# Ledger of designs, part 21: VHH binders against q9zpq3

Target 1, 317 residues: q9zpq3
Amino acid sequence: MVTLIVATTADPASINPAAALLAMPGWTAGPILPPDIKSFSNKQTRVIQHDRSIVKEDDLDLRWEEATGEVVDEVIFLSRHTAVSNRPALTVHPIGVLHLKDGESPPQGGKPGWAALPSTRIGPWFRLLKKMAEAHGLVPEFEITLEATHHGPITNKPTMFLEIGSTEEYWKRQDAAQVMALLMWEGLGLGGSEEVGKWKSETGKRKVLLGIGGGHYAPRHMDIALKDDIWVGHLLSGYSLPMEDPTQTKTTPGENYIGGNWRQSIKAAFEATKASFPGGEILAHLDHKSFKGWQKKAITEFLAEESINVGKPNDFT
Below, E stands for the ipSAE of ESMFold2; O stands for the ipSAE of ESMFold2 at other seeds; V2 stands for 0.75 times the mean of E and O plus 0.25 times the DockQ between their complexes.

## First folded at step 6 (VHH; framework vhh_surovatamig_d1)

Design c3 (at its last look DockQ between E and O 0.75; V2 from the best seeds 0.00; counts 0 for: pae E 5.5 > 2, grease 25.7 > 24.2)
Fold by ESMFold2 at other seeds, look of step 6:
Structure c3 (fold): chain B 317 residues (1-317), chain A 123 residues (1-123)
Amino acid sequence: as target 1 above (317 residues)
Amino acid sequence: EVQLVESGGGLVQPGGSLRLSCAASGFTFSYYEMSWVRQAPGKGLEWVATIYTGGGSTDYVDSVKGRFTISRDNAKKSLYLQMNSLRAEDTAVYYCARISEDFWSGYYGMDVRGQGTLVTVSS
């Protein structure tokens, strides 16, 4: 079982953290994937470097398995973060394209209505990244944050993105690249320490955050993710929950149906989260202020109908 | 100081062709996925096409597949849309967009900044 780290050679926010990681002890040259993708090995970790758009390189996990015979356990993508604000950021997020209907084409890879298996490391590595960034003097210059679930590529194993943003000046920052490399080094236990964020079978309650609502940077869900020992699954922003205004869509008297793709979005995210955390206690945490009353009622009723438990902040203990 | 300037629109008969251009400045063009979006009179924005940074991969809304071709020239910091077999329903103001992950005021997280260029398809 291997961990596949994916770097894009043309992206300084991707290749620079990968280079910093590869400068640490224990790396050897690995196989070359078709067509000409270089790889490097250290214990159970594999780094690959390719030159195509990262969101369009589908099925790299399966392609690794086909080329090498090694089973992939998880995928970690290293990427730039782009932002209109141009604010510096270090980010962690799951991927998926939940807002699009069947038959629509996603502009940033993936497939419509799909949520990847979220990496179990998202919560623990977000907390570790925040500590490392603070210790290395990157805060408050860099904002350390989660992002809501978005974009591709298509993957088949637990996946997360680690990103440096938000402009070329900051994508190239070597101190940020070194912190991301240290995160991966410590998080994967490559130096001999205990790895961070691996989901293991155990008895007892283990609480997993499923974020419902809010903006792209998930501020209300980040309050939960900062708590010790909380696992993080998918984070559905308002843009992943398209809901049709009932004053514009009702056609039948007495019918209380709320249209839009929001039900399918929640269900896909829940099922993917459940699959990544077998035996985990998944709690849907709602960003209540991001919803109008009719939206909140519809979502709460749907969660109950699907037997998806709702968690208040104090339920994450 | 990010700027996107669209041009190339005009009046055309059904079945005709137009080529739209977008001149970009104030950012490293080659690092961004770029899109065309359009707005028909009295309607919201509709995504039309995206071109990605590596390998020249593209995606299109179904209604334009086979008729429109998106392309880019990174050296000229320019984005293009070749529109063939134009139909009345293609009438819209066309905007060039930079994809930005935290800016969702545009359709599909698209940073729309220009005045657009009007395409009118009419007999």
Scores: ipSAE 0.248, ipTM 0.659, lowest interface PAE 4.3, mean pLDDT 88
Fold by ESMFold2, look of step 6:
Structure c3 (fold): chain B 317 residues (1-317), chain A 123 residues (1-123)
Amino acid sequence: as target 1 above (317 residues)
Amino acid sequence: EVQLVESGGGLVQPGGSLRLSCAASGFTFSYYEMSWVRQAPGKGLEWVATIYTGGGSTDYVDSVKGRFTISRDNAKKSLYLQMNSLRAEDTAVYYCARISEDFWSGYYGMDVRGQGTLVTVSS
């Protein structure tokens, strides 16, 4: 069972962390994926360097298994974070395209209404990354943050993205690339230390954050994710929760029916989170300030209907 | 500093062709996936096509597949959309965009900042 780390050779925020990781001890040539995609092996970790856009690499986990016979346990993508805000960032996030309906074409990969299995490492590695970035002098220049669930590619195994942002001068920063490599080195236990962020349903705190609402950088949910031993699943921003204003849909005002695919988004994210955290206690944490009263009422009623527990900050202790 | 300038629109008959251009400046063009989006009168933005980096892959909304071709010239910092077999439903203002993950500003995942170029398909 292997961990795939995927890098794009044309993306400095991807290839530079991969190169920094490969410069560490223990790497050998790994299997070749069709067509001629080279890989590198260290213990149970495989690094793939390819030249396609990362969001177009659908089913790479299945393709690895088919080509090599090795079972994939998880996938970690190394990528640039691109933002018009231009703020420097180091980020961690799950993937999915929850805001689109079936039949719509996602511009950044994935498939409509789908949430990938979130990596169990998202919470623990977010906390580790924050500590490493501080220790290496990248804070406060770089913001260390989660991102809400977004984009593809399509994957079948637990997945996360590790990103350097948010513009070309920061994508190329070698000190940031080195910190990302150290995160992977320590987090996967490649130097002999105990790995970080593997799920064990039978031990320890088993509370899993499912974020509902807020903006792309999930500030209210990050407050929860910084607590000791909290696991992080999907994080649904407002853009993943399309809700039709009942006064504009030609239906009776009120909450008997609130249009939009927000229910399907919550359900898909919950089911994917549950699948990644067997036996975990999933707690939906609402960013209340991001919702109007009618939205909040509809969401809380739906969560109750689906038996999805709501967590206040103190419930994550 | 970042600029995207669309051109090449006009009035054409159904079945006609147009080639749109987008001139980019103020950023390293080759680092960004680029898209065309359009806005029909009185409607929201609709994604049309994307051209990716790292292999030259492209993708299109179903309604334009086989009729439209997106391309780019990194040396000229230019994005293009060849539109063939135009239909009345293609009437819109067309914008180019660079793909962005910052969803707090502009259209979801896309940095749209030009004035656009109007395409009118009419008998």
Scores: ipSAE 0.090, ipTM 0.562, lowest interface PAE 5.5, mean pLDDT 86
ESMFold2 (binder alone), look of step 6: mean pLDDT 82; pTM 0.832

Design c4 (at its last look DockQ between E and O 0.86; V2 from the best seeds 0.00; counts 0 for: DG spot H105, pae O 8.0 > 2)
Fold by ESMFold2 at other seeds, look of step 6:
Structure c4 (fold): chain B 317 residues (1-317), chain A 123 residues (1-123)
Amino acid sequence: as target 1 above (317 residues)
Amino acid sequence: EVQLVESGGGLVQPGGSLRLSCAASGFTFSSYEMSWVRQAPGKGLEWVATIYSDGSETDYVDSVKGRFTISRDNAKKSLYLQMNSLRAEDTAVYYCARISEDFWDGYYGMDVRGQGTLVTVSS
């Protein structure tokens, strides 16, 4: 069991939480990985620090395994969050590039049509982060929120991003960095307590949220994610569900054919979520406000065809 | 207020060169990855190139690799695109974009604020 935490040295929203974590007890210097990546170890946790674009450094889990012989079981990235609103935020999200077709080059890393395995910790750590941020006086100044699935890098193990946003003033906030460090410390059980958010595969099905629709911050799905014991997989915003308006398509032999990459997006997100939650009960929750009638009908029919169960809020207990 | 102003477009013959500029203001330019995107007449946006915040890494769409060079000057808050060996297929409005987790006009992850600069490649 190895948890790989990735920080970028030039990003204060990344390196400051990492430094705060490394200031806690039990860290030992580890190897330097190609090209020039410092590392540190504490129990099953490894922190690496590099100076490159975090979304472009692919396969860090495999590269760790190649360099050290240790199998990585999950990856956590520490990063800045940027937004046009410039509103302060602490965020948690899965990664993937679901809107692009095969052959297109993604500007923010990853690969077209791909969804990473989502970390099982996304839901539990989102709830823990919200509690910690409140206890440390960061709310209401900082929004504590999930983000929809987006960008790279490419990973091969369960992955999530933890972010501080949304401007340089807030990226540098040391109180926010400390809360992120406490989240990782408590969440990984490094102080001796039980870790938070590890999936157990030996019991009956557990409810796992697959979010369909909504904006980047996914507020309708967040209401479900705040419920006790709910697990969170991928969250597909409208930009991950490109659907072609049927009134503007040519007549085809199959009447009411809805073009666009939305089917592939849903399937990739579902399969990645399923792979991260063996034995889990995956429930797709539609943000109905984000869809026109023809879109809702098409999505609902596709979910049924793929045997993907739909969940209403009450189905998440 | 965040502003991005593109310039340097024009009419050029096939095989020619052109250098695009983008002046940035209203944000800490050196903290952001920057991109060029383009839109050919009647087409959607196409990503062209990205440069890391300190200029250490660049990436390009395959169709321009080896012909275009993205660069930046953080002291001048400016982004550039050197375009060599231009082809008719490069005809488009070119926009500079700040990388963000928001999106503009249907393209996620890119904050496109300017009106663009038109590049026309024809005999």
Scores: ipSAE 0.014, ipTM 0.500, lowest interface PAE 8.0, mean pLDDT 86
Fold by ESMFold2, look of step 6:
Structure c4 (fold): chain B 317 residues (1-317), chain A 123 residues (1-123)
Amino acid sequence: as target 1 above (317 residues)
Amino acid sequence: EVQLVESGGGLVQPGGSLRLSCAASGFTFSSYEMSWVRQAPGKGLEWVATIYSDGSETDYVDSVKGRFTISRDNAKKSLYLQMNSLRAEDTAVYYCARISEDFWDGYYGMDVRGQGTLVTVSS
């Protein structure tokens, strides 16, 4: 089983953490992918450096398997974070494009209505990253945060993005790159310590956060993700939950139907989360402040209909 | 402050052509993917085309493939949309957008700040 780390050479927020990781002990030349894409190997970890937009590199996990014969267990993308606010940030997030319907074309990769298998490492590595960033003096300058599920590429194995943001000044920061490299080094156990964030069918806290609602940086769900041993699946912001206001919708048969793609978004995110966490207790945590009463009622009824348990903060203990 | 200024719209007959321009300022233009989006009368925003930061990759909504070409000039901090074989359905206000990961104007990942430029296709 192989962990694939993907970086693009044109993006300093991507290539600099990869270079910092490769400067640590134990790397050897790995397989060469067509045409001449180099890789590097250390234990079960493979680093690819290529020159293309990461969010549009569909099926790279399957293409790796075809070219090398090695089965990919997970994919970690190193990328830049961009934000209107331009705030410095170190981020971790799952991917998917849940707000679009079939026939619409996503501008940042992926496919409509799809959610990738979330990496099981999202929660544990978010907490580890926060500790490392604090220990290396990056806080409070850099915000350490999760992001809601968004964009592609299309992947078939558990996936997460690790990002440095949010402007070129911060994308280039070598201290941030070093902390991201240290995260990967320790998180994958490359220095000999136990790896962090591997899901195992064993004893322990097995509660998995499925975030429903809120903004892009998941502020209400962050309180849950910071708790000991909480696993993190998909995080659905308001933009992934399009709901049509019933006061402006003419009645159809059934008269109380709430339109929009929100049901499909929740179901896709739940099923992908469930697939990444076999035997896990998935709890939907609602950002109640982000919903009007009619939205909350509709979501709560749908969650019950789908047998998706709702978790209040104390249910994540 | 990020500014995007669109120009080049106008009234054109079906089958005609227009070239839209967008002048960017207040950010490192060459570091961002850029998009064109449009809003037909009474409708929401529709994504039209995206171009990667170095211009190496482009993508288009199916309805404009083969007719529209997005391009950029990073030295001039400018984004362009060449629109050929225009149809009545292309009538809209066209906006230049910067790709970001924040929610903006009803779309995640698109920062729309300009006034737009009106394209009207009519006989």
Scores: ipSAE 0.143, ipTM 0.603, lowest interface PAE 6.0, mean pLDDT 87
ESMFold2 (binder alone), look of step 6: mean pLDDT 83; pTM 0.839

Design c5 (at its last look DockQ between E and O 0.87; V2 from the best seeds 0.00; counts 0 for: pae O 4.9 > 2)
Fold by ESMFold2, look of step 8:
Structure c5 (fold): chain B 317 residues (1-317), chain A 123 residues (1-123)
Amino acid sequence: as target 1 above (317 residues)
Amino acid sequence: EVQLVESGGGLVQPGGSLRLSCAASGFTFSSYEMSWVRQAPGKGLEWVAVIYSGGSETDYVDSVKGRFTISRDNAKKSLYLQMNSLRAEDTAVYYCARISEDFWSGYYGMDVRGQGTLVTVSS
């Protein structure tokens, strides 16, 4: 039962949190993975460091299993975050490339129409990160936020990204790196306390957020994710929900057809979320203000057709 | 202020070649993955190619694979697209873009800021 943490050596927002974590007690050198990837072990946790693009190194979970015989249960990537705003941020997010069709090549890794299994730790670790960042004086300078589902690499086990953003100055911030290391240390229970965010059989009837719509930082879904005991799956921003305006596109007369990849995006995200949270109650939460009336109607009807329950904020309790 | 200035477009016959350039300023160019995107007349933006910050890793949309080559010069803060064996369907305005995870209004994570450079391939 292995948690695989992936760092890239050229990215200070990746290697610095990894180095801070490895400076804590209990690490030993692990096996070298082909073609020459160093690893470190502490209890159930394995840290690997490689020097290639983090979004292009596919199947590291399977490659670990093939090289070592150990089954990987989850993957955590450490990465920089880039933003047009350049505002400092500490972020947590699932990965996938939902909006692309077969035959399109995603420039930031992954594969078209695909959603990775989301880590069950996304919600609980987002809340823990917020508390730790506040306690260590990083707030309000750093925004502590989720990000909507995006990019690769391809993984086969529950996955999340932990990121420091959003510029070179902040990628290098050692206090941010220390907070991310503390998050992993406490969250994985490496210091002896109970780990955070593991989905166990006794957990199985709890509410799981599937975010539909909104912006990259998921502002309406963040209100839900801050509630106690809410688990977080995929978060689909507007860019993952391409919907063709029926008044502006070629349509068949008399149909309720709304073109675009939005159905496939929702279905893929729902099925991946369901697979990560066996027995969980998945509730789709719509960012209503991000949709025109025709979009909201189409999405609501599709969710009903697929037996995907809609949750309003008070349904998340 | 972030600036991206495209150049090198023009009129060319099918089978011809062009080299596009993008001059970048106002940010640490070497820290960002960079991309070319294009917009054909009356259509949306389409991703063409990406080059990662170290300059040796690249990827391309299948329709241009083997014909186009993306490159960068981090010292000159410049991005390039060598386009060979041009076809009529390559006619578009070409933009360079900074990769951004929170960019919402563009082609999925692409920060497009310039006026672009027009490439016209005529039969």
Scores: ipSAE 0.480, ipTM 0.781, lowest interface PAE 2.7, mean pLDDT 89
Fold by ESMFold2 at other seeds, look of step 6:
Structure c5 (fold): chain B 317 residues (1-317), chain A 123 residues (1-123)
Amino acid sequence: as target 1 above (317 residues)
Amino acid sequence: EVQLVESGGGLVQPGGSLRLSCAASGFTFSSYEMSWVRQAPGKGLEWVAVIYSGGSETDYVDSVKGRFTISRDNAKKSLYLQMNSLRAEDTAVYYCARISEDFWSGYYGMDVRGQGTLVTVSS
């Protein structure tokens, strides 16, 4: 069972953290991926570096398994983060393309209406990253944050993205790359310490955040994710919850129907989160301020209908 | 300051061709995925095509596949859309967009900044 770390050579926010990790002890030549992509091995960890766009490299987990015979346990992508404000950031996020309807083509990979299995490490590694960034003097210059679920590629095993943002100057920052490498080194237990963020069915730490609403950086859900022992699944921003304004939608008499793909988005994210956290208590947390009254009502009723538990901040203790 | 300036639109008969251009400035053009999006009268924004920062890979909405070609010239900081076999349903204002991960305006991450260029397909 292996952890696959994926980097691209054209992206300094990807290749530099990978290089920093590979400079640490214990790496040897690993299996070769077709056509001639070499990899590096350290215990159960495999690093590949290639020159293709990460968001279009579908099924890397399955392709690794077919080429090498090794079963992939999880996938970690290293990438740049871009932002309208150009603020420096170190980020962690799950992937999926929940806003698109069947038949639409996603411009940044994935497939419509799909949520990947979220890595169980998202919450614990977000907290560890924050501590490491503070210890290495990157705060407050870099914001340490989660991102809402977005984009591809298509994966079949638990997945997360680790990113450095948000402009070329910061993508190239070697101190940020070193912190990301230390996160992976400690988080995967490569130096001999206990790894961080592996889900074990016998653990007593069972509360899993499913974020509903808010902006891309999930500010209300971040307060919960910072609590000790909280696990993080999918985080659905407003863009993953398309809801049609009922004043603009034709309805038949007596029908109280709110259109848009938001029900399917919530259901897909919940099922993927549940699959990554067997036996976990999934609590949907709504960013209430991000919704109009009719939206909150519809979402709350749907969650009840689907028997998806709602969590207030105090329920995450 | 990020600037995206679209041009090349016009009136064309069904079956005709048109080439759109986008002049970019104020950012490292070669580092960004770039896209064309369009807005038909009274409709929301629709993604049309994307070209990745390396320039080797592209993708298209199904309705334009085989008819439209996106390309870029990183030296000239320019993005292009060659539109062939135009149909009435292609009538729209076309916008050049830079992809930014924390932005939402209709399709995920499409940072539209220009006034667009109108394409009208009519007999």
Scores: ipSAE 0.304, ipTM 0.688, lowest interface PAE 4.1, mean pLDDT 88
ESMFold2, look of step 6: ipSAE 0.298; ipTM 0.683
ESMFold2 (binder alone), look of step 6: mean pLDDT 81; pTM 0.826
ESMFold2 (binder alone), look of step 8: mean pLDDT 82; pTM 0.828
ESMFold2 at other seeds, look of step 8: ipSAE 0.203; ipTM 0.641

Design c6 (at its last look DockQ between E and O 0.57; V2 from the best seeds 0.00; counts 0 for: pae O 5.6 > 2)
Fold by ESMFold2 at other seeds, look of step 6:
Structure c6 (fold): chain B 317 residues (1-317), chain A 123 residues (1-123)
Amino acid sequence: as target 1 above (317 residues)
Amino acid sequence: EVQLVESGGGLVQPGGSLRLSCAASGFTFSSYEMSWVRQAPGKGLEWVATIYTGGGSTDYVDSVKGRFTISRDNAKKSLYLQMNSLRAEDTAVYYCARISEDYWSGWYGMDVRGQGTLVTVSS
């Protein structure tokens, strides 16, 4: 089983961390995949480089398996982070397109209403990245943060994105690229130490954060993700939880529904999180400040109906 | 400062054609996926088309497939929308947008900054 690292040659925030990783010991050339995707091998890790839009490269895990016969265990994408604020950042996030309903077209890849299997490494690598960034003098210049679940491509194995943002000046930063490469080197155990963030089947002790609400950078959920031994699944920002205001909705007599795609978003994110963490204790953590009273009530009732446990900050111990 | 300036709109008859342009400045144009979005009278924003950086691939909303073509010229920092076989339903203000992972305006990931260009399809 292999770990697939995907880089885009035209993106300095992608190719520079990949190049820094490939400069470390143990890499050999691998096969060239159609239509001309270079690959490199080191132990269980495969790096591929391509020049196409990363969010449009659906099923790259299956395509690797078809071309090589190797089973893919997980996929890690290296990408730029873009932000309207232009703040420098190093980020980690799961992917999915939860704000769209079936039949709508996702402009940034993926498919409507879908959440990828989240990488089990998201939480542990976020904490490791923060430590490494601090040790290498990147903090406070770079914010080290999670991002809420968003965009594609479609994947079939546990997936995460590692990103450098948020402007061209920072995408090109070689010290940031080196820290990302070091994260991957240590996180995957390529230097001989124990890898970080691999899920081992165990019962009764491993808590997994499912984030509900908040903004794109998940500030309330990050407080939880910084705690020792907390795993991170999907993080649903407000844009993944479309809820129709009941005062604006026409309803038939005797029916009292809160419309919008929010139920399906929560369920898809929960099921994908559960699938990535067999035997894990999934706790939904609500960013209460991001919801009006009617939204909070509806979400809380739905979580109870679905037997999805709610976690307060102190439950993540 | 990021700027996006749309032009090329106007009044056309059904079945006619228009080519919209978007002049970009204040950012590395070639590094961004770019989109056209539109707002019909009394409606919210609707995504129309996207052109990606890798491989030059494109996507379109179903209602314009086969009629509209999105393109870009990175040397001129310009985005284009060729609109053929126009219908009354295409009447809208058209905006160009860069795709960003967060956003401050509009629909998820669509950084809309300009005043748009009005396309009116009428006899």
Scores: ipSAE 0.095, ipTM 0.558, lowest interface PAE 5.6, mean pLDDT 86
Fold by ESMFold2, look of step 6:
Structure c6 (fold): chain B 317 residues (1-317), chain A 123 residues (1-123)
Amino acid sequence: as target 1 above (317 residues)
Amino acid sequence: EVQLVESGGGLVQPGGSLRLSCAASGFTFSSYEMSWVRQAPGKGLEWVATIYTGGGSTDYVDSVKGRFTISRDNAKKSLYLQMNSLRAEDTAVYYCARISEDYWSGWYGMDVRGQGTLVTVSS
C-alpha cells in the first residue's frame, strides 16, 4: 500500500514543499509514471512531480496502480491556496463538489454531487501543522486552518490537499515550505517515529467530525478539530448546502419539503466519511449560527431520518 | 482595488463570432486562474471556461467545446473569450472572474466584480 504525494512543478506552493521533503534522508528513485514522469520513494511514500494542473488529475490513484502495480492507500496533493482576502494561510482540506447538480460542470475539477473519500489524516495533521507552524514562528502571520470540502480532482482513495496561501509572496515562502515538509516527514513517520493520522482498528476514542454549515474556513468545526483524538471527515460549508427559502417559493406548501440539493450533499459527504472511517462514530456538528431556524429544523430532521448522530461539542471527548 | 471590466459583446446572427475581453487591475493577474461565466436572461450563473496560470491548461463546459477559446495575455492583464459558431442559447451577459477558493457563497468559487458584457444571438 503506498501513499502518493503529488506536486506541480510550476506552482511554488507545491514544488517547494516537495523539494524540501525530498532533501530529507532516505529518498531513492521510484517507479516511472507514464509517459516519463519520475517518482521518488521513501518507505511506503511516493512523491511525483509533474507539469500539469493538479485539479485535473482525475483517477491518479487508479492510473498509478495500472502503471506500477502498486496499490495506492491514499493521495496527498500539494497546492497553492488562493483567497480574495490575500491573507497568508496554511491549510488542510478534503475535496468534493457538492454544490452542483447533475448536468452542471465543475470549473475546478471533480464531478457534481460528489465527495471524495476524506483522508483520515486531516484532523491529526491539522493539529500537528498548527503546532509546527507555531514552533517555527509562522503564527500569527499565517493562519493555520481547515477548509471546507471543495473542488477536484476525482479520486478513489482517501485524499487531502495541503496548501500554502494566499499570494505569490507567500506561495514562495521557504519557511512555510519547510514546515509543510516537516509535517509530511513526521506525519508519515519517515524519520522512524510513529506516523500520525492513520486510522487503526485497535484504537479507542474514535469520534469522527462531519461538519455541517459555516463559512469556507470552518471556524466552529475547527474548535472541535483542535480537541485531542478527534478525526475529521467532510466539512460542508453553506455553499455546499443549497436550500431554497420556503417563504420565497411560489409552489403550494410541500409539507416538510425544502428545495435545493442540500439532502444529497449531506448524504454524499456522510457516506464518503463513513467509508474512510470503518467502525468510527460519525457525529454531525452543526454551525448553528450559519442557519436560519427553518434550515436548522430541516437539517436536524434529515439527519435523524438518515440515522446520522448529531454531536454537541462535549460529545467530542 | 480589484477591478474586472468586460467588453466586446453585441448583437450577432446565429453562426457568427465575437471576441470578448476582460481588463484586470488591482491584483497580480498572472497569479490567478481566470474564468468566463454567463447569465442568460432570467437564469442563474453558468460557468463557461477556465484558463489556468501561465496560459497552459484550459477547460470548457461541454456546450461550448470546439466553439469557444479562452486565452490570456499576462503582460496586458487581459482575459479573452473567442466565441465562434454562436447559437441562440449563447445569449447571455458574460462576466470574467478570478478563481478564489474562499468566495463560494455568491458565485461558485468565482470572484465576479464587473457589470459584464451582453451577447445577443438572434436572427
Scores: ipSAE 0.156, ipTM 0.583, lowest interface PAE 4.9, mean pLDDT 87
ESMFold2 (binder alone), look of step 6: mean pLDDT 83; pTM 0.849

